# Ledger of designs, part 170: VH-VL binders against NAD kinase (nadK)

Target 1, 268 residues: NAD kinase (nadK), of Syntrophomonas wolfei subsp. wolfei (q0aze0)
Amino acid sequence: MKIILVNNRFKENTEKKAQEIAGQLSALNVEVIIDNGLDEPYAGTVDFIMVLGGDGTMLRAARRYGQRAIPVLGVNMGTVGFLSNIEINELAEYLPLILREEYSLEARMMLEVAVFQQQSLLTRVFCLNELLLRSNSPRMLSFALEISGQKLEPYRGDGLIVSTTTGSTAYSLSAGGPIADPQLDAFIVTPVASHIINKRPLVVSPEREISLHLLEEREAIIGIDGQIKMDFGAENRVLIKRAPHPLLMVNLKAKPFFTSIDRSLQRQ

## First folded at step 13 (VH-VL)

Design AA70 (from AA1 with heavy chain N31R; framework fv_bermekimab)
Fold by ESMFold2-Fast, scan of step 13:
Structure AA70 (fold): chain C 268 residues (1-268), chain A 123 residues (1-123), chain B 107 residues (1-107)
Amino acid sequence: as target 1 above (268 residues)
Amino acid sequence: QVQLVESGGGVVQPGRSLRLSCTASGFTFSRFGMHWVRQAPGKGLEWVAAISYEGSNKYYAESVKGRFTISRDNSKNILFLQMDSLRLEDTAVYYCAKDHLWFSRSSYGMDVWGQGTLVTFSS
Amino acid sequence: DIQMTQSPSSVSASVGDRVTITCRASQGISSWLAWYQQKPGKAPKLLIYAARTLQSGVPSRFSGSGSGSDFTLTISSLQPEDFATYYCQQANSYPLTFGGGTKVEHK
């Protein structure tokens, strides 16, 4: 068995904890690769990915490895979030189940994002939560949204979010988008501070192709999972599709999604 | 240099067929939707047909539906219009035109045009 | 099909004049209208798309406005090279349709 341990290079002592866990796994005849985010993703075959950290670390793991159809387990290390399944102090209890492959998998859709400058591909990335288009100045944007060849009335405002259902509780929620069952495959298209009164979030088939481009030159940026940031101008175009493979998230412990989100929204 | 060059126009007899070609250079042909637009002598512009950038979707004006076929060869950067069952009212200069936006499945406007090729009929 | 009606069919103008051409769609087309200029014996040239987005290289004296079904092309100060025929074209849905054209002629 070969396992990748993904940790956050900016989190205090996570590398020491990763080394400790790697030692425990090696003692059980498991080969371990540590990915702290500094090097290229491990290119060899692996059986399992263990993510040590919060949601941000899981988002990075999903971008690096999510298209390989490898089980990914989120292990929380003190930061509460939606993408972790077990706590670090529970890992010893669940290790035997992991090694015997006694767990279920939840498929979570991902986005395939291609960003162009003129006719040239600048980057192609996969992400778990969302793509954000946002104004980077006090001036509002004017942009076109195309869904599978259908042009909507131009958007005017601060931006737009194209989210997975997993991302429905991330930035899309903050911008007024709906809470979606993460087991449902759909795009959620949420406007950011639209100046047009009837621009509502849209829930769109994951088989649709979504594209965005500016109709006026403005200072804008695109953000991917809150971790990749790029300048975006009228010479740029972004194309968004459902990624070829979902992220396969390991479920060792029942985590009721709707009661968890409901509780997090309640004020004390 | 971004350029479109039409060829294949000429004098034909009613009921015959003609194939127009449009050769593209100076841009990545396979990333843009393409159009045929015609203009009868002394008349206005009339959109005839369009094809998506990958070739899967084709659109036609009602007046040519069932008689004309648009196609493209992305490996050779060539757009075609096969015109069957030609009628006198098909007399026009035929322009090929590139849609403005890359990888769009819609139309935003036609920003590059060829010089046009004339299709006329003998008596 | 969406019918596009241009008015006027022709206009006589002098250099320095403000020229306004209107285009009306038979149904709503949002902002999806393009404007073209055509000189005798030449292919059309794209001036404006998405109702008001000026094509690169087109002089700033050209401007577009409108949304829904009513659109306007304005030339703020007519120049000698602007005597031409102008066409609107809806890009909202297939089949695409052009207006009948407006010829801008010398007075």
Scores: ipSAE 0.684, ipTM 0.855, lowest interface PAE 1.5, mean pLDDT 90

Design AA71 (from AA1 with heavy chain N31K; framework fv_bermekimab)
Fold by ESMFold2-Fast, scan of step 13:
Structure AA71 (fold): chain C 268 residues (1-268), chain A 123 residues (1-123), chain B 107 residues (1-107)
Amino acid sequence: as target 1 above (268 residues)
Amino acid sequence: QVQLVESGGGVVQPGRSLRLSCTASGFTFSKFGMHWVRQAPGKGLEWVAAISYEGSNKYYAESVKGRFTISRDNSKNILFLQMDSLRLEDTAVYYCAKDHLWFSRSSYGMDVWGQGTLVTFSS
Amino acid sequence: DIQMTQSPSSVSASVGDRVTITCRASQGISSWLAWYQQKPGKAPKLLIYAARTLQSGVPSRFSGSGSGSDFTLTISSLQPEDFATYYCQQANSYPLTFGGGTKVEHK
């Protein structure tokens, strides 16, 4: 059995704990690869991915490994989030189940984001939560949204979010988007602070292709999962579609989505 | 330099056929939708036909449906318009034009135009 | 088909004048309208797309406005090179359709 241990390179407690866990797994004849974000993603075959940290670390793991159809387990090491399944102090209890493959998998859709500069592909990124287009200045944006080749009314405002159902509780929620059952596959398109032209959030089929481009020269950025930031101008275009493979999340412990939302909304 | 050059126009007799070509250079032809637009002498612009960047979708004005066929060869950067059963009403300068946005399945406007090729009739 | 009606068919103007051309669609086309300039013997040149977005290299004296079915092209201070015929074109749906044109000519 080969396991990738993903941790946050900027968290001392996470790095230290990853090394400790790696030692414990090695003693059980498990080959361990540590990914602390400093190197390229591990290119070899692996059986399991264990993510040590919060939702942010899970988002990074999903971008790096989510398309490989490998089980991914979120192990929380601090503030409880939506993407972890067990706590670090529970790992010893659940480890035998992991090694015997006695767990269920929950498929979570991902986005494929392709960013173009004029006629050339600049980058292709996979993400679990969302793509954000937003103004990088006090001036509102004017941009075109296409859904499967259909042009909608131009958007005027601070920006737009294209989210997965998993991302419905992330930035899209803060911008007024609906809470979606993550078992559904859909794109959620949520406007950001459109004061003059009021646009409602849209929920569309995950089989559709979404594209965005600026209609006026403005300073804008593209944000992916709140972690990747890219400049975006009138010479750029972004294409969004459902990624070829979902992220396969490990369920060892019951963590009902709706109960978790209820608790989070009561605290906020 | 982005350029479109039309060819194949000329004098034709009613009921005959003519094939127009448009050669593209200076951009990645296979990424853009293409159009044919015509203009009769002393008259306004009339959109004739369009083809998607991959060639799968074709659109025609009502006046030419069933008589004209648009096609493209992305390996050679050439757009074609096959004009069958020509009528006096088809007399015009024919322009080929590139749509503005790459990889779009929709039209935003035509930002690059050829110089045009004249199709006219004699007895 | 969406019919595009331009007004006026011609306008006589002098250098420095403000010129306004209107375009009306027979049904709603959102903001999906382009404006073109054509000089005698030349191919059309794209000025504006998406109703108000200036094409690269087009002088700022040109501006577009409107949405839905009513649109305007404005030339704030006419220059000698602006005497030409102007066309609107809807890009909302196929078949694409042009307005009849507006000729801006010398007084």
Scores: ipSAE 0.594, ipTM 0.807, lowest interface PAE 2.1, mean pLDDT 90

Design AA72 (from AA1 with heavy chain N31S; framework fv_bermekimab)
Fold by ESMFold2-Fast, scan of step 13:
Structure AA72 (fold): chain C 268 residues (1-268), chain A 123 residues (1-123), chain B 107 residues (1-107)
Amino acid sequence: as target 1 above (268 residues)
Amino acid sequence: QVQLVESGGGVVQPGRSLRLSCTASGFTFSSFGMHWVRQAPGKGLEWVAAISYEGSNKYYAESVKGRFTISRDNSKNILFLQMDSLRLEDTAVYYCAKDHLWFSRSSYGMDVWGQGTLVTFSS
Amino acid sequence: DIQMTQSPSSVSASVGDRVTITCRASQGISSWLAWYQQKPGKAPKLLIYAARTLQSGVPSRFSGSGSGSDFTLTISSLQPEDFATYYCQQANSYPLTFGGGTKVEHK
């Protein structure tokens, strides 16, 4: 059995804990690869991915490994979040179930984001939460949105979010988007500070292809899962579609989405 | 650098057929939708037909539907317009034109045009 | 089909004049309108797309405005090279349609 341990080396003892867990797993004849985010993703075949940290660490793991159809377990290390399933102090209890493959999987859709410079592909990225297009200056953007080849009325405002249902509780929520059951597959298209009255969030089929292009040269950026940032100008075009594979999240114990949301909103 | 060159125009008799060609150079032809636009002598512009960048979607003006067929060969960078059952009303300079935006199945405007090829009728 | 009506059909102007050309769509086309310039014996040149976005290399004296069904092309200070015929074209839906043209000629 080969396991990737994904951690954030810059967060509270996570590197030390990853080393401890790796030693424990090696004693059980499990091969361990540690991914702290500094190097390229591990290219070899693995059986399981264990994410040590909060939601941000899980988002990175999903971008790096989510398309490989490998079980991914979120192990919380103190920060309250939506994407972890067990706490770090519970790992010893659940480890035998992990090694015997005695768990269920929950599929979470991902976005495939392709960014072009004119007709040349600059990059192709997968993400779990969202793509954000936003102005990087006080000037509002003017941009075209196509959904499956249909042009909508041009958007004018600070930007736009294209989100998965998992991402409905991230930036999309802050911009006025709906809270969506992550078991549903859909794109949520949420305007950011639109200057046009009645620009509402759209919920569209995950089989749609979404395209964005600036209509005027502005300083803009695209953000992916709040972690990747790229400049975006009028010579750029982004194409967004459903990723080929969902992220396969491991369920070792029930984590009620709706009570987690309710608790979070009451606190804030 | 970026250019479109039409060919195949000429003098025809009513009811006959003609094929126009448009050769593209200086840009990635397969990334853009393409159009045929005509202009009768002393008259305005009339859009005739369009084809998506992949070739899967084709569109026609009502006046030519069923008589004209648009097609493309992305391996050779060539756009075609097959014109059947030609009428006197088809007399015009025919332009090929590139749509502005890459990888769109919609239209934003035509930013590169050829010099045109004339289709006329003998008496 | 969406009918595009331009006015005026011709305008006589002098260098330095402000020239305004209007275009009306028979139904709503959002902002999906392009403007072209055509000189005698030449192919059209794209000036503006999406109602107000200047094409690369087009002088700033050209501007577009409007949305829905009413659109305007303005030349703020006419230059000698601007004497030409101007066309609007809706890009909202197929079939695409052009206006009848506006000829800007010497006074």
Scores: ipSAE 0.722, ipTM 0.868, lowest interface PAE 1.3, mean pLDDT 90

Design AA73 (from AA1 with heavy chain N31T; framework fv_bermekimab)
Fold by ESMFold2-Fast, scan of step 13:
Structure AA73 (fold): chain C 268 residues (1-268), chain A 123 residues (1-123), chain B 107 residues (1-107)
Amino acid sequence: as target 1 above (268 residues)
Amino acid sequence: QVQLVESGGGVVQPGRSLRLSCTASGFTFSTFGMHWVRQAPGKGLEWVAAISYEGSNKYYAESVKGRFTISRDNSKNILFLQMDSLRLEDTAVYYCAKDHLWFSRSSYGMDVWGQGTLVTFSS
Amino acid sequence: DIQMTQSPSSVSASVGDRVTITCRASQGISSWLAWYQQKPGKAPKLLIYAARTLQSGVPSRFSGSGSGSDFTLTISSLQPEDFATYYCQQANSYPLTFGGGTKVEHK
């Protein structure tokens, strides 16, 4: 059995904990690869991915490995979040189930984001939560939104979010988007401070292609999962599709989504 | 240099067929939607047909629907217009034109045009 | 089909004049309108798309405005090379349609 341990070397002493866990797994004849985020993703075949940290570390793991159809387990290191399944102090209890492959999997859709400079592909990335387009100056943006070849009325405002259902509780929620059942596959398109009063969030089929293009030269950025940031200008275009493979999240412990989100909203 | 060159126009008899070609160079042909636009002598512009960048979607003006067929060969950078059952009313200079925006399935405007090829009729 | 009505059909102007051309769509087309310039014997040239976005290389004396059904092309100070026929074109939905054209000719 080969396992990747994903951690953030500079976050909450997770490197030390990863080394400790790697030692324990090696004692059980498990080969361990540590991914602390500094190098390229491990290119070899693996059986399981264990993410040590909060939601941010899970988002990075999903971008790096989510398209490989490998089980991914989120192990919480003390931060509140939605993407972990067990706490670090529960790992020893659940480890025998992991090693015997006695768990269920929950599929979570991902976005495929392709960013172009004119006709040239600059980058193609996969993400679990969302793409954010936003102004990088006090001036509002003017941009075109195209959904499967249908041009909507141009958007004027601070930006737009294209989210998965998993991302419905992240930036999209803050911008006024709906809370979506993560069991559903859908894109949620949420305007950010639109100057057009009737611009509403849209929930669209995950089979659609969404594209964004600036109609006027402005200082803008695109953000992916709140972690990748790129400049975006009138010579850029972004194409968004459902990713070919969902992230396969390991479910060892029942974690009811709706009661969890309800409690979170009451605290705020 | 970005350019489009039409060919295949000429003198035809009513009811016959012609195939127009448009050869593209200087840009990545396969990433843009393409159009045919015609202009009768002394008259205005009339949009005729369009094809998506990958060739999957085709659109026609009502006046040519069922008689004209648009197609493309992305490996050779060539756009075609097959014109069947030609009528005197089809007399025009035929332009091929590139849509403005790359990788779009919609139209934003036509930023590159060929020189045009004349289609006219004899008895 | 969306009908595009362009006015006037011709205008006589002198160098330095402000020239205004209007275009009306038979139904709402949002901002999806392009403007073209055509000189005799030549192919059209794209000036403006998305109602107000100036095509690269087009002089700033050209400007577009409007949304929905009513659109305007303005040439703020006519130059000798601007004597031509101008066309609007809706890009909102297929089939695409052009206006009838406006000829800007010498006084």
Scores: ipSAE 0.713, ipTM 0.862, lowest interface PAE 1.4, mean pLDDT 91

Design AA74 (from AA1 with heavy chain N31F; framework fv_bermekimab)
Fold by ESMFold2-Fast, scan of step 13:
Structure AA74 (fold): chain C 268 residues (1-268), chain A 123 residues (1-123), chain B 107 residues (1-107)
Amino acid sequence: as target 1 above (268 residues)
Amino acid sequence: QVQLVESGGGVVQPGRSLRLSCTASGFTFSFFGMHWVRQAPGKGLEWVAAISYEGSNKYYAESVKGRFTISRDNSKNILFLQMDSLRLEDTAVYYCAKDHLWFSRSSYGMDVWGQGTLVTFSS
Amino acid sequence: DIQMTQSPSSVSASVGDRVTITCRASQGISSWLAWYQQKPGKAPKLLIYAARTLQSGVPSRFSGSGSGSDFTLTISSLQPEDFATYYCQQANSYPLTFGGGTKVEHK
């Protein structure tokens, strides 16, 4: 068995805890690769991915490894979030189940995002929550949205979010999007401060292709999962579709989505 | 450097067939939707047909539907228009044109045009 | 099919004049309208797309406005090279359709 331990070196004591866990796994004849976010993703084949941290660390792990169709377990290190399944102080209890592969998997759709500079592919990335297009100045954006070749009326406003159902509780929620059951596959398209009063969030088939292009030169940025940020101008175009593979999330412990989100909204 | 060059026009008799070709250079042909637009002598522009950048979606004006077939060869950067059952009303200069936006399944407008090739009929 | 009606069919103008050309769609086309310039014996040139977005290299004296079904192309100060025929074209849905054209000629 080979396991990748994904941690965020920037978080307090996570590097030390990762080394401690790696030692425990090695004692059980498990080969361990540590990914602390500094280097390129591990290129070899692995059997399991264990993410030590909060939702941010899980989003990074999903971008790096989510398309490999390998089980991914979120282990919470003390941060409140939606993407972890067990707490760090429960890991010792659940470790035998992990090693015997005694768990269920929940599939979560991901986005495939391709960004072009004119005719040249600038980058292709996968993400679990969303792509955000936003103005980076006081000026409104004017941009075109295509859904499977259908051009909608141009958008005027601060931007747009294209989200997965998993991302429905992230930035899309803050921008007025619906809360979606993460077991559903769909794109959620949420306007950011549209100056057209009746621009509503759209829920569309995950088989749709979505594209964005500025109609006027403006200072704009695209953000991916709140972690990748790139300048976006009229010479850029972004294409979004369902990623080839969903993220396979390990379920060792029942985590009730609806009561969790209700509790979070009550605190806000 | 960006260029479209048309060929295959000529004088035909009604009911016959012609195949027009348009060779592209100076841009990534496979990224763009392509169009055929015609203009009868002394008349305005009439859109004839379009093909998506990957080649799977084809669109036609009602006047040519069932008689004309648009196709493309992305490996050779060539656009085609097969014109069957030609009528006197098909007399025109035929332009090939590139759509403006790459990887769009819709149209934004045509930013690069060929020189045109004349299709006319003997009496 | 969406019908595109241009007015006027021709206009006589002098260098320095403000020229306005109107285009009406038979049904709503949002902002999905392009404007072209064609000189005798030559292929058309794209001036404007998405109703108001100037194509690269097109002089700022050209401007577009409108949405829905009514659109305008304006040349703020006509230059000698602007005497030509202008066409609108809807890009909202297939089949694509052009207006009948407006010839801008010397007074």
Scores: ipSAE 0.712, ipTM 0.867, lowest interface PAE 1.4, mean pLDDT 91

Design AA75 (from AA1 with heavy chain F32W; framework fv_bermekimab)
Fold by ESMFold2-Fast, scan of step 13:
Structure AA75 (fold): chain C 268 residues (1-268), chain A 123 residues (1-123), chain B 107 residues (1-107)
Amino acid sequence: as target 1 above (268 residues)
Amino acid sequence: QVQLVESGGGVVQPGRSLRLSCTASGFTFSNWGMHWVRQAPGKGLEWVAAISYEGSNKYYAESVKGRFTISRDNSKNILFLQMDSLRLEDTAVYYCAKDHLWFSRSSYGMDVWGQGTLVTFSS
Amino acid sequence: DIQMTQSPSSVSASVGDRVTITCRASQGISSWLAWYQQKPGKAPKLLIYAARTLQSGVPSRFSGSGSGSDFTLTISSLQPEDFATYYCQQANSYPLTFGGGTKVEHK
């Protein structure tokens, strides 16, 4: 068995804990690769991915490894979040189940984001939560949204979010989007501070292709999962579609989505 | 140089057929939607037909629907307009034009035009 | 079909004049309107798309405004090369439709 341990070396105690866990796994005849985010993703084949940290570390792991159809387990190390399944102090209890492959998998859709300059592909990235287009200046944006070739009325405002159902509780929620069951596959398209008062979030089929293009030269950026940031201008175009593979999330412990989100919304 | 060159125009008899071609050069033809627009002598512009960049979506003006067929060959960089059951009111210069936005199945306007090819009728 | 009504059909102007051309759609087309310039014997040239976005290489004296059903093209200070016929065109839905044209001619 070969396992990747994904951690954030700059979070409190995560590097030390990753080394401890790697030692424990090696003693059990498990080959361990540590990914602390500084190097390129491990290129070889692996059987399991263990993410040590909060939701941010899980988002990074999903971008790096999510398209490989490998089980991914989120192990929380103190930060409350939605993407972890067990706590670090529970890992010893669940480790035998992991090694015997005695767990269920939950598939979570991902976005494929292709950013072009003119007709040249600048980058192609996969993400678990969302693509954000936003103004990077006091001036509002003017941009076109196409859904499978259907041109909507131009958007004027601070930006737009294209989210997965997993991302419905992330930035899209903050911008007024709906809470979606992560078992559903859909794109959620949520305006950010639209100047047009009746622009509502849209829930569309994951088979649709969504594209964005600025209608006026503005200082704008695109953000992916809150971690990747790129300049975006009138010569750029972004195409968003469903990623070929979902992220396969490990369930070792029941985590009721609706009661968890309801409890989270009651916190101040 | 980005260029569109129309051919196939000429003098025809009413009720006959004619096929127009438009050869593209200087850009990646398969990335853009294409249009046919006509202009009768001394008259204004009339949009005729459009085809998406991959060829799957086709659109027609009501006056030509059922008589004209738009098609493209992306391997040869050629746009076609097959004109069947021609009528005197089809007399015009026919322009091919490239849509403004790449990889779109919608239209934003036409930014590159050919010189046009004339279709007239003997009488 | 969306009908595009363009006015005036012609306007006489002198170099340096401010020229405005109007275009009215029979139904709402949002901002999906383009403006073209056509000189005698030549193909049309795109000036403006999305009602107000200036095509690259087009002089800043050209500007567009409007949304919904009423649109204007303005030439702030007419130059000798601007004597031409101007057309609006809706890009909101197929079939696409052009206005009847406005000829800007010498006074």
Scores: ipSAE 0.677, ipTM 0.845, lowest interface PAE 1.6, mean pLDDT 90

Design AA76 (from AA1 with heavy chain G33A; framework fv_bermekimab)
Fold by ESMFold2-Fast, scan of step 13:
Structure AA76 (fold): chain C 268 residues (1-268), chain A 123 residues (1-123), chain B 107 residues (1-107)
Amino acid sequence: as target 1 above (268 residues)
Amino acid sequence: QVQLVESGGGVVQPGRSLRLSCTASGFTFSNFAMHWVRQAPGKGLEWVAAISYEGSNKYYAESVKGRFTISRDNSKNILFLQMDSLRLEDTAVYYCAKDHLWFSRSSYGMDVWGQGTLVTFSS
Amino acid sequence: DIQMTQSPSSVSASVGDRVTITCRASQGISSWLAWYQQKPGKAPKLLIYAARTLQSGVPSRFSGSGSGSDFTLTISSLQPEDFATYYCQQANSYPLTFGGGTKVEHK
């Protein structure tokens, strides 16, 4: 059995715990590859991915490994999050089930984001939560949204979010988007501070292709999962579609999504 | 240099067929939807047909439906318009035009045009 | 089909004049309207798309406005090279349709 252990080297507690867990797994004859974010993703065959940290570390793991159809387990170290399944102090108890492959999987859709400069592909990125287009100056944007060849009335405002259902509780929620059951596959398209009062969030089939481009030259950026940022101008165009593979999330412990989000909203 | 060059126009008799061609150069032809637009002598512009960048979607003006067929060969950078059952009302200069936006499944406007090819009728 | 009506069909103007051309769609087309300029014996040239977005290389004296069903093209200070026929064209849905044209000619 070969396991990738994903951690954040810049959090001292997480790095020490990762080394401890790697030692425990090695003692059980499990081969461990540590991914602390500094090197290229491990290219070999892997049976399981264990993510030690918060939601941010899980988002990074999803971008690096999510398309490989490998089980991914989120292990929380005490900070509240939506993408982890068990707490670090529960890992020892669940380890035998992991090693015997006695768990269920939840499929979570991902986005495939292709960014063009003129007609040249600038980058292709996979993400779990969302793509954000937003103004990087006091001036509002004017941009076109195309859904499978259908052009909507041009958007005028600060930006737009194209989210997965998993991402419905991230930036999309802050911009007024709906809370979506993560077991559903859908794109959620949420405007950011639109100047047109009847622009509402849209829930769209994941079979659709979504594209964005500016109608006026403005200072804008695109953000992916809140971790990748790049400039976006009138010569740029972004195409978004469902990624070929969903992220396969390990379920060892029932985690009630709706009661968790409800509790979170009461504290906001 | 971005260029579209039409060919295949000429003098035909009513009821016959004619095939127009449009050769593209200076841009990636396969990335753009393409259009045929005509203009009768002394009259205005009339949109005739369009084809998506990959070739799977085709659109026609009501006046030419069932008589004209648009097609493209992306390997050769050529757009075609097969014109069957020609009528006197089809007399016009036929323009080949490129849609503005790459990889779009919609139309935004036609930013590059050919010089046009004339289709006229004898007896 | 969406019918596009332009007015006026012709206008006589002098260099320096402000010229306004209107275009009305028979149904709502959002902002999906393009404006073209055509000189005698030449192919049309795209001036504006998405109702108000100026095409690269087009002088700033040209501007577009409107949404829904009513649109205008304005030339703020007519230049000698602007004497031409102008066409609107809806890009909202297939089949695409052009207006009848407006000829801007010397007074």
Scores: ipSAE 0.724, ipTM 0.873, lowest interface PAE 1.4, mean pLDDT 91

